VHH binders against q86w26r167to484. Designs and how they scored, part 1

All scores and structures are predictions.

Target 1, 318 residues: q86w26r167to484
Amino acid sequence: SLVVLQGSAGTGKTTLARKMVLDWATGTLYPGRFDYVFYVSCKEVVLLLESKLEQLLFWCCGDNQAPVTEILRQPERLLFILDGFDELQRPFEEKLKKRGLSPKESLLHLLIRRHTLPTCSLLITTRPLALRNLEPLLKQARHVHILGFSEEERARYFSSYFTDEKQADRAFDIVQKNDILYKACQVPGICWVVCSWLQGQMERGKVVLETPRNSTDIFMAYVSTFLPPDDDGGCSELSRHRVLRSLCSLAAEGIQHQRFLFEEAELRKHNLDGPRLAAFLSSNDYQLGLAIKKFYSFRHISFQDFFHAMSYLVKEDQ
Below, numbering starts at 1 at the first letter of every chain, in headers, positions and changes, except where a header shows other numbers; Kabat numbers aren't used for antibody chains.
F, E and O are the ipSAE of ESMFold2-Fast, ESMFold2 and OpenDDE, as the mean of both directions, binder to target and target to binder. V2 is 0.75 times the mean of E and O plus 0.25 times the DockQ between their complexes.
[cut] marks letters that were taken out.

## First folded at step 1 (VHH)

Design a16
Fold by ESMFold2-Fast, scan of step 4:
Structure a16 (fold): chain B 318 residues (1-318), chain A 125 residues (1-125)
Amino acid sequence: as target 1 above (318 residues)
Amino acid sequence: QVQLVESGGGLVQPGGSLRLSCAASGFTFSDYAMTWVRQAPGKGPEWIATISSGGSTMRDDSTKGRFTISRDNAKNTLYLQMTSLKPEDTALYYCARYSELTLVGSGETVTFDYRGPGTQVTVSS
């Protein structure tokens, strides 16, 4: 069987997918149905050494000694969770070929088209914008929509996010009194941005006087808090404006080339200091053979969308 | 009485490695999923990794390239192998008996019913 879980950016699809693996492993989800459940992060598939099923299984298991032959004995007892189909990256080879799918992309496409392991079960998560690319690969699929947090889940999120109970109560009070913010926090990723913004304001001793009216205002408030204007004190190599321009350039290049993981060298090419930009970029270390390699990504995929949209405005300012 | 006791922490140079152990007693260890969590001074707890009874793992993306969780059910022991340690890894590391994975902030956390007292890991020159 094949199920597609659809949801807007930041609806918690990744956490839900990862939770399903652990719930299966502890016996609370799909008891007795599967011998193996594999979590596949679509944005990471480009990191495989070879576009082969064996390499994918080694990657998913975190173990180059995984028993591939045993695993593949009963394909109908396998579940693959393909998380973030909309973040499937284009490798360099695809740019040169222009029309052909890369070997790494073709592996997931073969699984979805049911050409490889046709009797296995698939669960795919994606943003709606990628359905145009996904639907031609599907013969028959069930679609499920992920809506986000209930009111109780929002309250629990604020309590869990803040380590200080006073800050949690104050932040939740601010959000509850603003219908727009409260409804926006139904989306877990927006809830995170709002909580991060409010925590940043509180930790810097600032009073929240203006409330955001839409998602653009929410992201602008976050940027203003963590990359404030007039940061030219002392001796700085990069000004606020240069950093914003560089982030917009990185985001635009990522969107243009369908890239979501950036090497440290790519950040340096854009004059970006990854550790200094922890508010906007996260880093992950990946074990590629015997080497450990660091990749950066925008903390929220909507940040990449936001900075891309702003790229021309920032360029006009020089 | 459920008991979880961590060991293996200490002072280590940046780039070094440490292997943490957690000895479990008072329950059937092999029936439970186990997890590692760390907490730095003044910060909230950070989930590292969870391993099921059968050995299936789920790891936090920020550390999964450097940290590996494993278990030995015959010895009732949980392990965390840490490599390429950084000053940012300085924290109290504790093992816990896993209950659920949830979304908090920009990442994930776990709920648990029992945890050990923790073992201190300090990464400095």
Scores: ipSAE 0.569, ipTM 0.847, lowest interface PAE 1.8, mean pLDDT 82

## First folded at step 12 (VHH)

Design y3
Fold by OpenDDE, look of step 14:
Structure y3 (fold): chain B 318 residues (1-318), chain A 121 residues (1-121)
Amino acid sequence: as target 1 above (318 residues)
Amino acid sequence: EVQLVESGGGLVQPGGSLRLSCAASGFPFSDYYMAWYRQAPGKGRELVAGIYPGGRTSYADSVKGRFTISRDNAKNTLYLQMNSLRPEDTAVYYCATDVIRYGDYTFMDVWGQGTLVTVSS
């Protein structure tokens, strides 16, 4: 079977995919149907040492001693979850201009086209915009949409996010009184941004007199709240602007070259301090053969999109 | 309209005490960060003390242990208890609040007219 799970950025596709793996592992989901469920983060595929199916399986298992031969004997009992098809990265080639499919991308394409393991089951998550690229690869697929939070789920999220009940109520009241914010909070990722922003404001003793009018305003409010000041006794605003510009540049380059993971060296090139930018960037350590490398990514793809968009504005001010 | 009105300033001897008040109107006082600033002759305006909606306080190092900022939300009033006053504390003291404007993504400070505190023998 082939299922495509589609939803806007932040709707919870990744969360759902991971939950599926967990539920399967605990025997709640698909009992007795699959011997193996492989979670594949598409943005991480570029980190594979070899563009081989066996290597992909080792990667997914986190074990180079996984019984791959045995696993491949019964492909009909395998489920692959390809999370984030839209986040497939272009090869880290010196010549960034080569827009062809990398061998690693090709590996997944062959899987999706059912040339590789035609009897296995596939679940693919993607954003709607990327469907145009996915559809030509699909023969027969069931399409499922993720809608985001219900009204009850939004309320629950606020209650769970804020440890202080009064703060939770206050934050939720602000959101409920604004249609734009309330609607935006339907998207779990955006809901988190809103909650984080509100919490940050409350902690700083600041009151919101005007509310965001759109998603861009929401992100801008968040950015304004959490951009770090420079430790240098200089003009804090200039420092903040510099960091913002650098984040925009990083995001723009990433989008331009279809990159979503960044090495520390890349951050340094943009004069960014990863650890200080925890509000915007996340980091993970990846095992690459015998080496462990740290990579950074935007906390959510929506941040990268936002900073990319802003890159056009900050250039105009120069 | 947001308005802040300071009172309680005056002449005091070194080692003396003074209590400043700031009456706030035109906004939900209990939800706002409030602060005292001061400006001495020939010097720039500096933060003296701040108090958050939840009651958390912050102080400049120069006044720590001597000054106490507090608020009465029921009266929409901000206070600054100043003890062990020194000549260097002589300044115009201002009450202030900080608000967020989303239109231009900036923060706006609201200031009172100030009250003069003179510490002299």
Scores: ipSAE 0.006, ipTM 0.275, lowest interface PAE 11.3, mean pLDDT 87
Fold by ESMFold2, look of step 14:
Structure y3 (fold): chain B 318 residues (1-318), chain A 121 residues (1-121)
Amino acid sequence: as target 1 above (318 residues)
Amino acid sequence: EVQLVESGGGLVQPGGSLRLSCAASGFPFSDYYMAWYRQAPGKGRELVAGIYPGGRTSYADSVKGRFTISRDNAKNTLYLQMNSLRPEDTAVYYCATDVIRYGDYTFMDVWGQGTLVTVSS
């Protein structure tokens, strides 16, 4: 069977996908249904050296001696979770073209079109904006949409996010008094941004005098709280402006070229110090052949989208 | 919260036409894949037609060429134009979409209350 799981940025598609793998492994979800569940990040698939099924299995297992013959014995007992179809990077398709292969011949396309492992189960997560590229590949699919947090789920999230019950109550009270903030917290990723912002304000001893009144204000409040100055001089306010411009330029370049993973060299081209920007960028080390390489990404695609949109305002001011 | 309300059903002679409407609320309609299903007396529900956010459509073999699914995203409304109706098209028609609320593993079919279409002389 093939399921397409759709939701706007921040609705928890990746979190749900990873929790499904965990609950399957513990026997809580789909007991006895699947022998193996494979999680594939479409953002990261560009890092594969080859586009062959066994290499994908090795990568997912983290073991180049995974028992491929055993795994493929009963393909109907396999589930592949293809997470983030909208984050499939352009260099991956360019790599295929350089090897004389079309996108139709890629392993992911062959899986989705049911040409490879036609009896396996597929779960594909995507933002709706990418359906134009996905629809032509689909033969028979169940379409499911993620709705955001209910009112009860929002209250529970705030209670669990803050270790101090009084902090949780204070934070939730601030949000409930602002209808725009409360509605925005339907989106789990936004809820996280709001909680992080409020926690950051409380830890810094700052008083919340005005609350954000739209989604842009929410992200700006987070940015204002966590944006560090650069390390190479200047007044802190001017230095923070330079860092902001650099984040915007990185995001804009990434969106322009459909790039979601960045090498350290790319951060340096934009004058960005990755370790100091943990509030906005995450890093992972990957074993790529004989080398270990570090790649950065925005902590969430919403940040990349936000800074990209903001880049037009920064250019206007110049 | 999520709500689907069908209308436009009724009695029609064989060969006639009807247009069904489905008013949607409580979700961002324009981003959603939407479908029409039907349930004949004493039978299970079957898929009739579906439509993607971008406008691509699909149809069951039994209705292809006779039925047309469409949407008006500005009005949050799904339509089914039914032409050349036959007695075997008699059923309760439902609009539907599938949702999951964050944190749930259960995929939930969301259905309207249905609208009855009767095709008889």
Scores: ipSAE 0.273, ipTM 0.683, lowest interface PAE 3.6, mean pLDDT 80

## First folded at step 20 (VHH)

Design ja1
Fold by OpenDDE, fold request of step 22:
Structure ja1 (fold): chain B 318 residues (1-318), chain A 121 residues (1-121)
Amino acid sequence: as target 1 above (318 residues)
Amino acid sequence: EVQLVESGGGLVQPGGSLRLSCAASGFPFDDYYMAWYRQAPGKGRELVAGIYPGGRTSYADSVKGRFTISRDNAKNTLYLQMNSLRPEDTAVYYCATDVIRHGDYQFMDSWGQGTLVTVSS
């Protein structure tokens, strides 16, 4: 079977995909249906050492000694979750500027086209805009949209996010009294941003005087709250502005080159301190052969989109 | 809330034509995959035709060459042009889109009330 799960940024596609893997592993989802569930983060595919199916399986298993031959004997018992088709990256190496698909991209395309392992099950997540690129690859697919949070789910999320019940209640009260915030929290990613913002404000003893009027304002409020202060005693505003510009530059460069993972060296080039930017960037260690390399990404693709959009505003000020 | 309202069904003679419409509301129609299903008496529901946001279409083998699915994004309306109708096409026709809830792994279809198509001499 082939299923395409689509939703806008922040609708929870990745969260759902990961939860599916977990629930399968614990025996609560698809009992007896699949022997293996392979989660493939599409933005990470560029990190594969080889453009081979076997290598992909090794990668997914986290073990180069995985019994790939045995696994491939029963492809009908395999589920591949391709998370973030729209986040497939171009090779870092300048030399392959050729207009064609990279070998690594081709690997996934063959899988999607059902040329490779035609009897396996596929779940592909993507944003709606990228669906146009996916459609030509699809023969027979079920298309499903992920729904945002219901009212009950929003309430539950607030209760789960805040460890302190009083804080949770206070935060939720603020959101319920504001139609814009409440509606925005229908999107799980935005809900997280709002919760984080409110928590940050509470911790800082700041009264929420001005309420965001749109999604952009919500992100701005978040950014304003969590941009690191200047440690060097200088004009805190100048340092904050510098960091903001650098984040915008990083985001813009990434979008321009279809890159969503950044090496530490790249952050340094933008004068960014990764560990200090945990509010905006996440880091993961990847095993690349015998080496372990740390890569950074925006905590959510919506942040990268936001900073990319802002890059046009900050450039005008220069 | 996702709302789908089918219309255009009726009684038609074999070889005749009908055009079904589905008015959609409550979701970004332009970005959604849409489909027509049908359910004949005593039979299960079956996929008739689907249309992707990009305009790509798919058809059941039984209706290929006779039915055409189309969409008007400006009107948030899905269409099914049915030509050369046969008695075996008699069914309730449903407009649908597939959705999944967060935390629920069961795919659910959103359906309208359906519209009855009867092909009889």
Scores: ipSAE 0.378, ipTM 0.702, lowest interface PAE 1.0, mean pLDDT 89
Fold by ESMFold2, look of step 20:
Order: C-alpha cells, then sequence, then structure tokens
Structure ja1 (fold): chain B 318 residues (1-318), chain A 121 residues (1-121)
C-alpha cells in the first residue's frame, strides 16, 4: 500500500514518522504486520555513497552486516518511510531518462514507482508544495492530512513543555490573551517556537508586554531572544545584526541550490559558528568512506524558509 | 468536528447536468486534498474525482471529460460539475477527506452524509 502524509511546515510529519518507527519497534504499532520498518530521511539521502538497495538497507540498519537476503525474503512485510520528499537535495526531475539523473534519486524513484520492491508498503511525507512533482510517480495512493492541535492538546503541550507549573500557567495565559497566537499554536511547530521564546524570556527575567501578532513576529521574537552576542561584546546590536544577516545568507544560498545540509566550510564562508548557534542550527556526524564529516541544518525547514524570506528585508534595509 | 455536508443531487434526464456542492468545516480546507466518491446500489464506493491543494485534478476513467471538480477556498466549498450524465452515474455521491489528529496513528475517513443523483428517463 502507499500513503502520502501531507502537512505544511511544522505540522509534525517528521515527529509522527519517527514516533511510528519507535512504536513499531516496541510492538505497539502494527504488531505482527511488518518484519522491518525503514526510515529514510530524504534530506540526508544525498549522503549515501552508493545508491544501491543493499546500501540503503545497511544505512537504515546502521550495520554493514545486515541480513539483506532475509530482509528481502518477504518484501510485502516491509515498510519504507520516506520522510520529507520536499527536502530532496538537487532539483526534482519529472522524467527518469533525463541526462544527469542522480543514482540516489533513481533508487527512490524506482521505489515510489513500484519498480523496486513493488509489494512493499510506502509512507511518504511531504509539504503540499512538492505534490506536483510527486503525483506523476504515484500509481495508487491514499492521501492523509495532519490536523493541528485541539484546544486540549495545546493546553497539554504548554503543561508538558515547562517544568514549572507557574511558568506553564503564565505562558499559556499570555498566549490565550492573543487570539492570533492562540490560533497559531494549532501548528505544533509554531507552538514549540512560542514556548521556546516565552521560556527564554522568563529565564532572562524579561516581562512580556507586547505579544507577536503574526508568524513573522513570532520568529523574530525567537530570534531576538536566542541570538547570541558577539565574542567581543562591544557592539551588541551590530553584532547581532551581522549574525542575522549571515543566517539569512546561508538560508538563501541553500534555497537557491535546494540544499538543506551544509558543510562546516559553508558555515565558515558565512562567518557562522555552528556550535554557538544551536538555537537555529543542528549538526550530525556522518561516516563518508574513511572520513567522518559534520553537516549542519536549520533545526526545522521553517527556520530556513523564514531566514530566506527575511534575507529580502535585510538586503533592502541596508 | 470535521464536517462535510453535500447538496445539489436530484433527478435528471440522460445527457443532463447537475452541480454538487460540499460545505466543509473543522479543518484548514485550503491545504487539503479533497475527493468525491460515489456508491451505486449494490456496489462498493468508488473514487470519482480528486483535487489537490494547488488545484491539480484527477478523475476516474468513467467520468473523464464529463465531470469537473473544483474548489472555492474562500467559502470552504468543494464542487462537482457533472455534465452529459448517464444512467450508470446514478449513485449517492460523497464528499471526503482523510485526516489524522496529531499523535494519532490511525487514519480517519471523514465523509459527508451523501447526496443522491438519479439519472433516469
Amino acid sequence: as target 1 above (318 residues)
Amino acid sequence: EVQLVESGGGLVQPGGSLRLSCAASGFPFDDYYMAWYRQAPGKGRELVAGIYPGGRTSYADSVKGRFTISRDNAKNTLYLQMNSLRPEDTAVYYCATDVIRHGDYQFMDSWGQGTLVTVSS
């Protein structure tokens, strides 16, 4: 079977996909139905050195000695979760026969078109903007959408986010008094940004007198709270502006080349110190042949989109 | 919570036309894939037409060229324009979408109550 799970940025597609793998492994999801569930991050698939099915399985298992023959014995008992179709590196191509088609893209295309392992189950997560490129590859698909948080779910999220009940109550009261913020918190990713912002304000002893009134204001409030000062500490506003411009430049370069993973050299090109910017960038180490290489990404695609959009405003403000 | 209400069915002669409407609420309609299904007496439900958030459409072979699916996002309304109707188009027509609440693993089919279309002479 093939399921396409859709939702805008921040609706929890990746969280759901990863939770499904964990719950399957613990026996609470699909007991007895699948022998193996493979999670494939479309953002990371460019890092696969050899684009063969066997290597993909080794990658997913974290074991070069995975029992490929046994895994493939009953392909109808396999589930592949292809997370983030909209985050594939390199431009998505309409036809497989185009010159220069990547072998890595070819493997995923063969899986989606049901040419490789046609009896396996597929779950593909994506933002709606990528559906025009995904639909031609699909033969039969069930389309499912993620609903946002109910009122009760928002209350539970605030309660669980803050370790201190008084902080949770204060944060939720602030949000409930702003109808736009309360509605925006239906999106779990926005709810996280808002909670992080409020927690950061409380930790810094700030009193929240003006609340954000739109999505841009919400992200700017987060940025203002967590953007670190320069090492010298002298020109605080100028140094924060410089780092903001650098993040915007990185995001814009990434969008232009449809890249979502960045090497450390790219961060240095933009004068960015990745470890100091953990509020905006995350990192992971990958074994690439004999070397281990560090890659950075924005903590969520929403941040990359936000900084890209902001890059036009920063450029005009010069 | 998710609510879909169909209207516009009725009796029509072969070759005639009808326009079905589906009023939707309880979800962010603009971002959703929406579909029309139908169920003839004694048969299972079948997909008739679907429409993606960006406006791209798909149709069952039996209705291609005769039916047009469309949406009005300002009114949260889905439409099915049915032209050149045939007796085999007689069925109850359903507006549908598939949703999942955050943190839920089971997919929920959300269907309207249906509207009857009868094509008879």
Scores: ipSAE 0.194, ipTM 0.614, lowest interface PAE 4.2, mean pLDDT 79
Fold by OpenDDE, fold request of step 22:
Structure ja1 (fold): chain B 318 residues (1-318), chain A 121 residues (1-121)
Amino acid sequence: as target 1 above (318 residues)
Amino acid sequence: EVQLVESGGGLVQPGGSLRLSCAASGFPFDDYYMAWYRQAPGKGRELVAGIYPGGRTSYADSVKGRFTISRDNAKNTLYLQMNSLRPEDTAVYYCATDVIRHGDYQFMDSWGQGTLVTVSS
């Protein structure tokens, strides 16, 4: 079976995909149907040492000793979750000029086209805009759209986000009293941003007087709250602007080159300190052969989109 | 709430034509994959045609060359032009999109009430 799960940025596709894996592992989801479920973060595919299916499986298993031969004997009992097709990156080394698919991209395309392991099950998550690129690869696919948070789900999220019940209630009250915020929280990613923003404001003893008017304002409020990071209360306004511009530059460069993972060296190139930017960037360690390498990404693709958009504004002011 | 309302069904002679419409609301229609399904008496529901947000279409083999799925995003309406109708095309036709919510893994097919198409001499 082939299922395409579609949703805009922040709708929770990744969360759902990961939850599926966990629930499968615990026997709650698809009992007896799949022997293996392989979660593939498409943005990470570029990190594969080899453009081989076996390597992908090793990567997914986190074990180079995984019984790949045995696994491949029963492809019908395999589920691949390709999370974030739209985040499939082009290799750094490949000259931007080559319009062709990288071998790593080709690997996934072959899976999607059902040339590789035609009997396996595939779940592909993507943003709607990227569907245009995915469509030509699809033969018979079920298309599913992920919905945003219901009212109940929003409430639950607030309750779960805040460790302090009173804070949760207060935050939720603020959001409920503001139609814009409340509607925005329908998007899980934005809901997180809002919660984080409110938490940050509460911790700082700031009264939320001005409410965001749109998603951009929400992100700006978040950025304003956490830039500079909480631990560095002494940064000048100039330093804040510099960091903002740098983040925008990083985001823009990433989008331009279809890059979503960044090396430390890249951050340094933009005069960014990754660990100090935990509010905006996440880091993960990846096993690349015998080496472990740290990569950074925006905490959510929506941040990258936001900073990319902002890059146009900051350039105009320059 | 996702709402789909089918219309345009009726009685038609073999070789005739019908145009079905589906009015969609409650979701961003222009970004959604949409499809027509049909269920003939005593048979299961089957996919007839699908259309992607970008306009790409797919058809069941049984209707290829005869049916055309289209969409008007401005009107949030899905269409199925059915030409050269055959008795075998007699069925209730449904407009559909698939949705999933957080918290469960059950794909919920959103269907309208359907519209009956009867092809008979």
Scores: ipSAE 0.400, ipTM 0.717, lowest interface PAE 0.9, mean pLDDT 89
Fold by ESMFold2, fold request of step 22:
Structure ja1 (fold): chain B 318 residues (1-318), chain A 121 residues (1-121)
Amino acid sequence: as target 1 above (318 residues)
Amino acid sequence: EVQLVESGGGLVQPGGSLRLSCAASGFPFDDYYMAWYRQAPGKGRELVAGIYPGGRTSYADSVKGRFTISRDNAKNTLYLQMNSLRPEDTAVYYCATDVIRHGDYQFMDSWGQGTLVTVSS
């Protein structure tokens, strides 16, 4: 069967997808139903060295010796989770031609169209904005939407985020007293940003005197708390502004070219020091042939979208 | 929380027309795939038509060319225009979307109460 799971940025699609894999592996989800569950991050598919089903299976298993013939004997007992269809990256060299499918996009398209492994189960997660690209590939699909956090889910999130119960109670009390902020925390990604901001303020010994009044203020409060100065030794306020403009530039370039993973060289092109930007960028090392390469991404797609939107504001400083 | 309220069903003669409406609330309607299902007497529920947020539509083979699904995002309303009705179209028609909450994994079918369409002479 094919299920399309959708929700706006920050609704927890990736968190749900990864939790499904963990719960399957521990035997609490779908006991006896699937022999294998494969998690495929669509933003990482560009890293496959060869665009073949066998290589995708090796990548998912982390093992070049995975028993592909045994895995494929009963395709109906396989589940593929294609996480983040909206985060598929296009090859750089194809920007000079009208849009065509990359070989890696063709592999995923064959799975989705049910040309490859037509009896397997598929779960595809995506933001609604990408449904236009996904719709033509679908024959029979069940569409499921993730609801935002209930009041109970927000309370649980705050309790689990903070190790100190007093900090959790203080943070939740601050949020509950601002109707706009409390409603915004229905979006799990906003909830994370708010908790991170409040934890950062508490760790720095600061008192929250005024709370954000809208989503833009929420992200700005986070940015103001965690944005480091440049390492060039200049004025801290000026260098923070330079770093902010560079993050906006990176995000805008990424969105324009449908890129969500960035090499260290791309960060240096934008004068960004990845290790100093851990609050905004995460990194992973990947084995690509004999080489190990480090790639960066915004910690959440909401940050890439936020900095992209901000790029129009900072460009007015010209 | 999700609420779907169908209307517009009734008794109609073969060849006639009906327009079904579904008022939706409790979710961001503009972003959601919406569908009409039907359940004929003694049969399981089947998909009749679906519509994506971008306006693309799909139809079961049995209704292509006769039924038109549409949406009015400003009114949070889903429609099914049914023309050239036949006795085999007799069923309870449901407006539907599927939702999930964090932590449950079980998909929740969100359906309205249904509206009965009877096509007979």
Scores: ipSAE 0.244, ipTM 0.674, lowest interface PAE 3.9, mean pLDDT 80

